VH-VL binders against Prolyl 4-hydroxylase subunit alpha (phyA). Designs and how they scored, part 31

Target 1, 225 residues: Prolyl 4-hydroxylase subunit alpha (phyA), of Dictyostelium discoideum (Social amoeba) (q86kr9)
Amino acid sequence: KIFNKESLNQLEKKGYLIIDNFLNDLNKINLIYDESYNQFKENKLIEAGMNKGTDKWKDKSIRGDYIQWIHRDSNSRIQDKDLSSTIRNINYLLDKLDLIKNEFDNVIPNFNSIKTQTQLAVYLNGGRYIKHRDSFYSSESLTISRRITMIYYVNKDWKKGDGGELRLYTNNPNNTNQKELKQTEEFIDIEPIADRLLIFLSPFLEHEVLQCNFEPRIAITTWIY
Short names: E, the ipSAE of ESMFold2; O, the ipSAE of OpenDDE; V2, 0.75 times the mean of E and O plus 0.25 times the DockQ between their complexes.

## First folded at step 19 (VH-VL; framework fv_diridavumab)

Design n1 (from m4 with light chain N31D G90A T91A S94D A98G; at its last look DockQ between E and O 0.08; V2 from the best seeds 0.00; counts 0 for: pae E 8.6 > 2, placed apart)
Fold by OpenDDE, look of step 19:
Structure n1 (fold): chain C 225 residues (1-225), chain A 125 residues (1-125), chain B 111 residues (1-111)
Amino acid sequence: as target 1 above (225 residues)
Amino acid sequence: EVQLVESGAEVKKPGSSVKVSCKASGGTFSSYAISWVRQAPGQGPEWMGGIIPIFDTAKYAPKFQGRVTITADDFAGTVYMELSSLRSEDTAMYYCARGSDEYWDYGDYYYMDVWGKGTTVTVSS
Amino acid sequence: QSVLTQPPSVSAAPGQKVTISCSGSSSNIGDNYVSWYQQLPGTAPKLLIYDNNKRPSGIPDRFSGSKSGTSATLGITGLQTGDEANYYCAAWDDSLSGYVVFGGGTKLTVL
């Protein structure tokens, strides 16, 4: 449905997949952009941090994005009216992403996704995110972590030179032992263009957000657990 | 609607241990984080720790590290909090609460949206 | 004593507006989302505000939250007698291994 055999092979062999024109609806994309930016303008986002408990992550030079978690659990009292009203189109996007999750459950043996988490992220000029991994999963670990990262971009006017590319460090996606993972200098730069969906294997691929020379840089990230 | 049902009141001697249970009714804990929060008489709430049952990993507040153990039984849909080496200061209402699990990864996103009614634990000689 | 600092009490007449402040540090309020809880006498705390300024379902728009720097504020407009309660702010604290911290609480009296 969403994935053809070639796409699945791409994801399996290279660890990532790029889907352009994901929604293929200009009006919807514009609305998602507006909703995202409005969340930022209304100060609903906070400055991001990593590795909470260490002073290192308070440094904006490490991570310079503003973030907002988007909750979708219908069983939660947190499902407030704002989700259906103020971010309706974002929710539409997330519904589409849920279809992807469901497809993984169907086509990948024993995938058995547990949940998703979604984060809206906005970068300003000068903003960056240093090289990191979204998951610390290892074959020896009993801890469930993020397995798939999906990043949707809504940067309508992005041009080369604007910065903010996602640099994805490519390595062997079959290497499930995190302790054995070596830093690689092989990478691809992914332009954060509108309606692009990037999917990659969270445990295996390091990535960074290159310095932005434009603002706002908007991305919606959904992790599959 | 999901409700959290806690075990009954406890009266304990100093030095003993208490184990309180929290069970979800009308649903499951699913992927939520379950926190334990206590409140001594006349004082504010105090977070003790939490667990995401599916992950079977717990986090503890520094104050209670080494003295509290939080566990989950996914099959029973129950989370447990055991506090050892009880002292009079541990006399409090103990709440379990369902909360966000995002803080598990980053520690920046936290709420508790469903609370149990609480279990009174009294420690007296 | 509490990591987050709240005024011990506030009071106002019905229909008026009150604000409750919550002061922390960069390691908690500064870097993390703030939640507010209402606790009526003899009851468990109830989530009032989450993510700095969001209301859960069932919470009237009379309640609002804001955050600036290392401080957060709870606002209550159109004060009602039923609003008389203790209010607590909370946030994740990044210190040590991270943990949830609460304010000392504010007793709201409706005059």
Scores: ipSAE 0.363, ipTM 0.791, lowest interface PAE 2.1, mean pLDDT 87
Fold by ESMFold2, look of step 19:
Structure n1 (fold): chain C 225 residues (1-225), chain A 125 residues (1-125), chain B 111 residues (1-111)
Amino acid sequence: as target 1 above (225 residues)
Amino acid sequence: EVQLVESGAEVKKPGSSVKVSCKASGGTFSSYAISWVRQAPGQGPEWMGGIIPIFDTAKYAPKFQGRVTITADDFAGTVYMELSSLRSEDTAMYYCARGSDEYWDYGDYYYMDVWGKGTTVTVSS
Amino acid sequence: QSVLTQPPSVSAAPGQKVTISCSGSSSNIGDNYVSWYQQLPGTAPKLLIYDNNKRPSGIPDRFSGSKSGTSATLGITGLQTGDEANYYCAAWDDSLSGYVVFGGGTKLTVL
């Protein structure tokens, strides 16, 4: 259970929440790390970047990671059977993240989550991801968009100076002039240390991944719609 | 079913600018490549440029570099194309188009699955 | 003049097969995926083929695509009078900062 009065107030006021020692189980953390890196080592990830759908390296100026989408149904089961046999401990993590989705539904009036989307991302040395946000706000009645971003880190050997911090831009006040607000930059750098869970409001917090000086940098992201 | 709606037809004088908008109904722009393509009477299509809104980074065809600006309005769910220093040769049908790979973070610009009906821009004095 | 070269027109009788060629260079067709579009009179282009040889949902398998070297080919079998349209190839060109290039179009007449 992650929500109480203080954590809900922080999410409302700051737009983000950091939970350290989320699983608090070193064996599980190591297994998730090993599974994640083995997906990369076994060439099961594809290179991200502009113009997806080409296997030629064209432009890493946007992002320089390798990714895999993990598809699950409403029963929190991985639908791809070949994938499920190699990521059972990642699936354990995703079950824990589903409990957080349920907490959003139970604690926030009319949250009514629709679905989740999960991505495994691995960055190599020199990898980065430019400033972006994970969704746009839209009031269209049938439009599905990301509302909550949850990022779990497993980088067990990370140390200061390694790079790969997530720079989270915290200067995102409520108003309609979003482009002018991007001119006033206030941010925090979030270290991608093992067993850290970062939660933030997808439409409102811009962020980037600073250049990595180490590899692998592993993150597992679940979006709630 | 996703539909793209461009703003209405325009008549402009040479030397002026035009700004055309494109909005998605029944879908989203955020992680998709959105292209602007024009087609002059009796001619083939010309890709003018495009944008992936979550990166706020536009690309432009060399022919239009310096005259075209493509932007996205995050809160309105709208993509804009502004063409400046209009000439009579800019008289054409203007389309917006979107890729259809909504389970991938990025669309491909060449992969234009959903097209608007187009809007005419006429440049005449 | 278009970056990608297509024949201006092709024709064939109903029920026959036709191919439409598209010639480019290493920076576009050679190294990148090709798409094909059909444009009926008075309408926007419609995607027929993506990623060289794949069909979107709803496109019948009598439309096919292929690529070899710096050239691409659209094949249409079992021609119908409703196939009479303009057909365009397109590809990403990775020269400069990258952009989409189109062919000049091929008018298909079903005799």
Scores: ipSAE 0.015, ipTM 0.581, lowest interface PAE 8.6, mean pLDDT 81
ESMFold2 (binder alone), look of step 19: mean pLDDT 89; pTM 0.927

Design n2 (from n1 with heavy chain S100T, light chain S35H; at its last look DockQ between E and O 0.17; V2 from the best seeds 0.00; counts 0 for: pae E 8.9 > 2, placed apart)
Fold by ESMFold2, look of step 19:
Structure n2 (fold): chain C 225 residues (1-225), chain A 125 residues (1-125), chain B 111 residues (1-111)
Amino acid sequence: as target 1 above (225 residues)
Amino acid sequence: EVQLVESGAEVKKPGSSVKVSCKASGGTFSSYAISWVRQAPGQGPEWMGGIIPIFDTAKYAPKFQGRVTITADDFAGTVYMELSSLRSEDTAMYYCARGTDEYWDYGDYYYMDVWGKGTTVTVSS
Amino acid sequence: QSVLTQPPSVSAAPGQKVTISCSGSSSNIGDNYVHWYQQLPGTAPKLLIYDNNKRPSGIPDRFSGSKSGTSATLGITGLQTGDEANYYCAAWDDSLSGYVVFGGGTKLTVL
């Protein structure tokens, strides 16, 4: 339901798509927000803070996000029964993201997805995430890697100036027209507003999370392999 | 078939440091969790820590915090473990290991399904 | 010493069944999945069971795992001489910032 002539062309040319009002259901959005934040408040997340070989983990201004991997079986069931009961509305979101995975398989020639993986991430005030790619390009036929990144945002009161934008570096090597726009600092800042779904090509688009001036910043990421 | 290859065996004096490397053969490891595990003769394995090279973010077991540094060189495709202030009790086989599951969880240390053959570090006066 | 407790040895005849126990605490086995490794003499550990009871490809179904409370059990049926090895349980421990813990190992002898 997300692919048409325009969106396919944008994905091919820019390497990313932004879909606002993805669920378009305020009650569902609020439930997902509450479930996500409750996982953090109940100490169900692990910290994934950056470490440069010192004990800087105790400095909250340089710690990254708190994360939880959500593992689903081939029947779209969350394997952890206790977790399943506490994130039912997140699981609803994941079912909707599976429909997008199916669209990739049905619309993109030879896509042939293998699996998905999902992570809940919660940032506190001062949190950031270093610049990275979600995978590296590989021509090795025996490697399996992330191909598509989908990030769902649920930050219902976000305002300009709050920080926490995803800086997406847009120099896509597959787009010959963007070769003339290739300069240092080629990027767009994606505001992490509620009910926004960001989709991008995992191997090609570097990104970072800019420092948050608010909390919580909540994002749910699903990768397609 | 991916295989992990540690650097060669080393003999060290007490108080010195050792730096062991780990490189993938027939695949990539840069987006995976790469763990270092040691095993003294006749004992069970001990997880020392690990890194996810694409994030350059290391995690350490409490016993080794402060003595171990784990780093990644994305250009060389290599993960390193450096153990400082060596003691005779550090004599062991040192393994690098990669965490993967049927869902290919890049940021997860929970289990390790690909192991190197290990390399010995001997601390002898 | 080891955070997870295993019996130091077990033995059984070929064709029989053996079980190996692993005992931990609420911060590891209680709230986290258990994994098992086989280590044949002179080799690196090999993943045998993950996520309590799942087998990697190539591991026969005569190897099984289960978990109850803060304890886990590895079962081996149809015991073969080639199963003679050390077996280790492992789990994530939630203490501090989290880390992997192993059992001290169980030496399986096929008599």
Scores: ipSAE 0.011, ipTM 0.462, lowest interface PAE 8.9, mean pLDDT 81
Fold by OpenDDE, look of step 19:
Structure n2 (fold): chain C 225 residues (1-225), chain A 125 residues (1-125), chain B 111 residues (1-111)
Amino acid sequence: as target 1 above (225 residues)
Amino acid sequence: EVQLVESGAEVKKPGSSVKVSCKASGGTFSSYAISWVRQAPGQGPEWMGGIIPIFDTAKYAPKFQGRVTITADDFAGTVYMELSSLRSEDTAMYYCARGTDEYWDYGDYYYMDVWGKGTTVTVSS
Amino acid sequence: QSVLTQPPSVSAAPGQKVTISCSGSSSNIGDNYVHWYQQLPGTAPKLLIYDNNKRPSGIPDRFSGSKSGTSATLGITGLQTGDEANYYCAAWDDSLSGYVVFGGGTKLTVL
């Protein structure tokens, strides 16, 4: 079991959980970093952006990450192109994250996860991501929503002052009506240090990526639906 | 059950533009790709393009490149398709459809599992 | 006209088997998965088969798909009157920047 009673309580009460030394394997961490950065160098990532109404947010100051979706489907054409081999260690990480998903299915009543999505994200110097939510939750929603966000960091040499912290705005995780949620000024800054896994409730907690003063800032995010 | 709801029927003059919206019932599109597919009377479906909401980039079929613009309101859970320089040949049923999350540049297997009911766009003088 | 080629029509009696072919090229069917859509009269297309041979939930096993080379085949056994519809194959095409291509469609008539 990955979660103990305390961890689950933390997640339930505060809406987030930080796990340090998640893999606790320096070699794997380094390889994940190398694979991640290699994907970026090979131009496998695309610039991300946001839209609101008729406005296109192409300003990197709004969202400055490069992203690559990572499919786990063995039948995917991408897998046929030997992506699995080029990101073998990332897949190792994802296997571990799948265990977390499975535990949620077991310990949370009626969780019944449907799928996961994984995204590799790279920020460059000056990059940031403004406050946002990963998902909008509503009991009336007919769409599949992200329920859990898991962010794994592989920034080996991160130091205070380097920026790129995830600012997590702490909301009441028991609030299920997203429309009634008020903006909160309470937050915790989470350092994107290597081998740290952040788990939080996607529908409830807004977050932002503070401006990076280093590059590359690498994170692998997996959403549980 | 996810439902896609398109905006109402449109009647347009040649040379004008039309903007059709597609909204997911009850929420956002999440990370699904939303495609626009049209079907002229008596013809088969034709893929126009698609977008993954929360991204500011869209992918277009070559035929419509430069004439179609697909956008998304990430907050409203709405995707838009604007087609300019309308011609009579653009008369068709226009569908929005939910597709798999996709890597456009990799050409993964992309299929559409949820379709809207479609909206008719008529272009006539 | 269509990038993928289908027979315009097929027909069979109830209970019989029918196959619908879809032919393309290396840039689409050859290198990518094939999907099939069913379109009943007056309705939107419905996903019938995905990834060459997978059935979405709710699709009976009498519907099957296969792919070989640059061609794909939809099989329907135990034909029912309710199967009368247009069927379209689709695939991603790697040409240019990549896009979805459809077949011209096959009208299935149940005799």
Scores: ipSAE 0.018, ipTM 0.589, lowest interface PAE 6.9, mean pLDDT 85
ESMFold2 (binder alone), look of step 19: mean pLDDT 89; pTM 0.927

Design n3 (from n1 with heavy chain D101E E102Y, light chain Y99P; at its last look DockQ between E and O 0.08; V2 from the best seeds 0.00; counts 0 for: pae E 7.6 > 2, placed apart)
Fold by OpenDDE, look of step 19:
Structure n3 (fold): chain C 225 residues (1-225), chain A 125 residues (1-125), chain B 111 residues (1-111)
Amino acid sequence: as target 1 above (225 residues)
Amino acid sequence: EVQLVESGAEVKKPGSSVKVSCKASGGTFSSYAISWVRQAPGQGPEWMGGIIPIFDTAKYAPKFQGRVTITADDFAGTVYMELSSLRSEDTAMYYCARGSEYYWDYGDYYYMDVWGKGTTVTVSS
Amino acid sequence: QSVLTQPPSVSAAPGQKVTISCSGSSSNIGDNYVSWYQQLPGTAPKLLIYDNNKRPSGIPDRFSGSKSGTSATLGITGLQTGDEANYYCAAWDDSLSGPVVFGGGTKLTVL
């Protein structure tokens, strides 16, 4: 459905895949943008941090995004019903992303996804996110880690020079031990343009958000575990 | 406003186990760090461990490692703390507490802004 | 006994200012955020200060927090009778594989 052989090959060999015109629905894109921005304006997002409880934890020069977790488990008694009603179109997007997850389960041997997490993130002018990995995968780890990162962008008026690109450092996706991963200077910059979906292998590819010269920079990230 | 509702008081024999529940009402705690903190009579609070339900891992204080198990049931909106091999020294008020919403990449615990009313656990022969 | 050290008691008259100190080490207060809790008799602890100096909603500005080096301080101005309680500092401790550690507590008496 979503992936053809070429796309899967791209993801396997390069560790990332870019899908433009993902929803291909201008109305939906606009509504997702509005819902996202409204959440921010209504102070539903919190300032993000990077380091564990340190004084530099909320340093904007390290990580400058505001975030909101989006929970979708309808069977959960801890779900925010009010949130679900106010982000109907975001949920539409997430339904589409769930199809991607399901497809991974079907086409990738032994993928067996467990769950997803979704985070709405907004950057303001000057905001950035330093180089990092979304997960620390280790064969010795007893923790379930993020395996796939999906980032959907809704920046309708983004232009070159506005900043906020995702710099993706291209590592060998065939590496099995994160501890053995070497830092590489090879990278690609991914423009956060509207209706673009970026998918990449969370354990293997470091990335950063370059300094924004516009606001708001809005992205919805879903991790597959 | 979110409240944490804990299970009722427990009276246990030495060597037994106790399982206390903490349920969120009026909101969600799946993206929050839920800690268990106990307080013996006349003593200060003592952090036992915690869990971030959105993740599948819990953290424990070294003192309680191997004897405490913290779990979460998102469907039930409940976090559990089970303490085994009970001894008289485990007699205390047991609190569940919520931290701020998780806003960094890896689970940590640094403050608790919402507290349950506590559950008294008495261990006596 | 406790990882973080607090004076066992402080006292002052209504309207006055009091400070409560909390001493730790580099692995806790030095490198991590400090939080403060008020515990009234027979109640659960209540968060007063987080991230060294931030007040949660509902906490009046007469409560303040500061951190310097490996020590933290809670300040209470305009002391009220209702402020009589035990106060605890807390911090994450990296040396203990990340447990939250509390101070021994300070009993505040309003004279």
Scores: ipSAE 0.151, ipTM 0.704, lowest interface PAE 3.6, mean pLDDT 86
Fold by ESMFold2, look of step 19:
Structure n3 (fold): chain C 225 residues (1-225), chain A 125 residues (1-125), chain B 111 residues (1-111)
Amino acid sequence: as target 1 above (225 residues)
Amino acid sequence: EVQLVESGAEVKKPGSSVKVSCKASGGTFSSYAISWVRQAPGQGPEWMGGIIPIFDTAKYAPKFQGRVTITADDFAGTVYMELSSLRSEDTAMYYCARGSEYYWDYGDYYYMDVWGKGTTVTVSS
Amino acid sequence: QSVLTQPPSVSAAPGQKVTISCSGSSSNIGDNYVSWYQQLPGTAPKLLIYDNNKRPSGIPDRFSGSKSGTSATLGITGLQTGDEANYYCAAWDDSLSGPVVFGGGTKLTVL
């Protein structure tokens, strides 16, 4: 369980939570790392930002990672049969993240989650992702947009100076317009260390991935709608 | 399923500006490329520019560079197109359009799957 | 005026097939994917084909697209009177620093 009085208050007031030692199982962490990197090494990821059918308008100035979408059926099984045998331990992680989705449904009135979406992302040396939000806030679209971002990190050998931190802009998310955010930028740099789970409110917290000085930088992101 | 709704028709004088809005109902703009396309009477469509709202940056066709501003307002859930220094040849139907949700972590402008009904801007002397 | 060239009109009888051509250059159709749009009278354009030959959900398989060199073709089989419309091709154009360009349109008449 991740929710108690203090964590709920922090999520409400700050818009994010950091949970270290999420799986607390070094063997699982290593297996998830190996599965993730093997997807890249087996050429099963696509370069993010690539326009379909051509490589002439790749805009790596926006993002420079390789990604794979992971789809599960209603029984929490990986839909792609070729993929299912190669990411069993990633699927275990996704089962644990579903428990967090269930906590949102149980604890927050009328949360009523609709679906989740999961992406594996691998950055190489020099990769980055510019400042952005994961969804565009609109009362008309809240029911079908990303509401919660959960990012799980597996970078088991990460050390200070390697880069690839997630810079999370922490201006007051509940009463902030674009002008106020740009005049006073407060941020924290979240180190992408293994077994760290970052949770934040998708429409409100701008963030970026700082340039990597190492490879691979691996993150598994699940969005709750 | 998703519908795009432009603001109402406008009648403007030469030299003035017009600002047209676009909202999504039954869907979202987030992560999508949102394009503005105009169509003068009896002519084919003409792409003016677009924006990817989560980045709040816009791209413009060279013909309109300097006269068109495209912005997004996250609280209003709205994308805007403003065309300045209006002339009679700017009289046209103006559409907003959205790409498919199947490529949602990085939108592009290659094709437009969802179109608004359009709104008429008339520039009269 | 239009960067992409289409015949101004085509016609065929109900139940027959028709093709609509779209000619461009290496900087657009040659190097980039093509899309096609249908515009019924008084309505907004509707996407029929993307990425040269893919159909979005809800578009029947009697609509097809293809590309060869710097030319693209929209094919429509089993023509119905409801297919009377203007049809536009579109592509990204490298020489214009990446804006989308449309053809001038083809009026389809079903006799």
Scores: ipSAE 0.022, ipTM 0.579, lowest interface PAE 7.6, mean pLDDT 83
ESMFold2 (binder alone), look of step 19: mean pLDDT 88; pTM 0.913

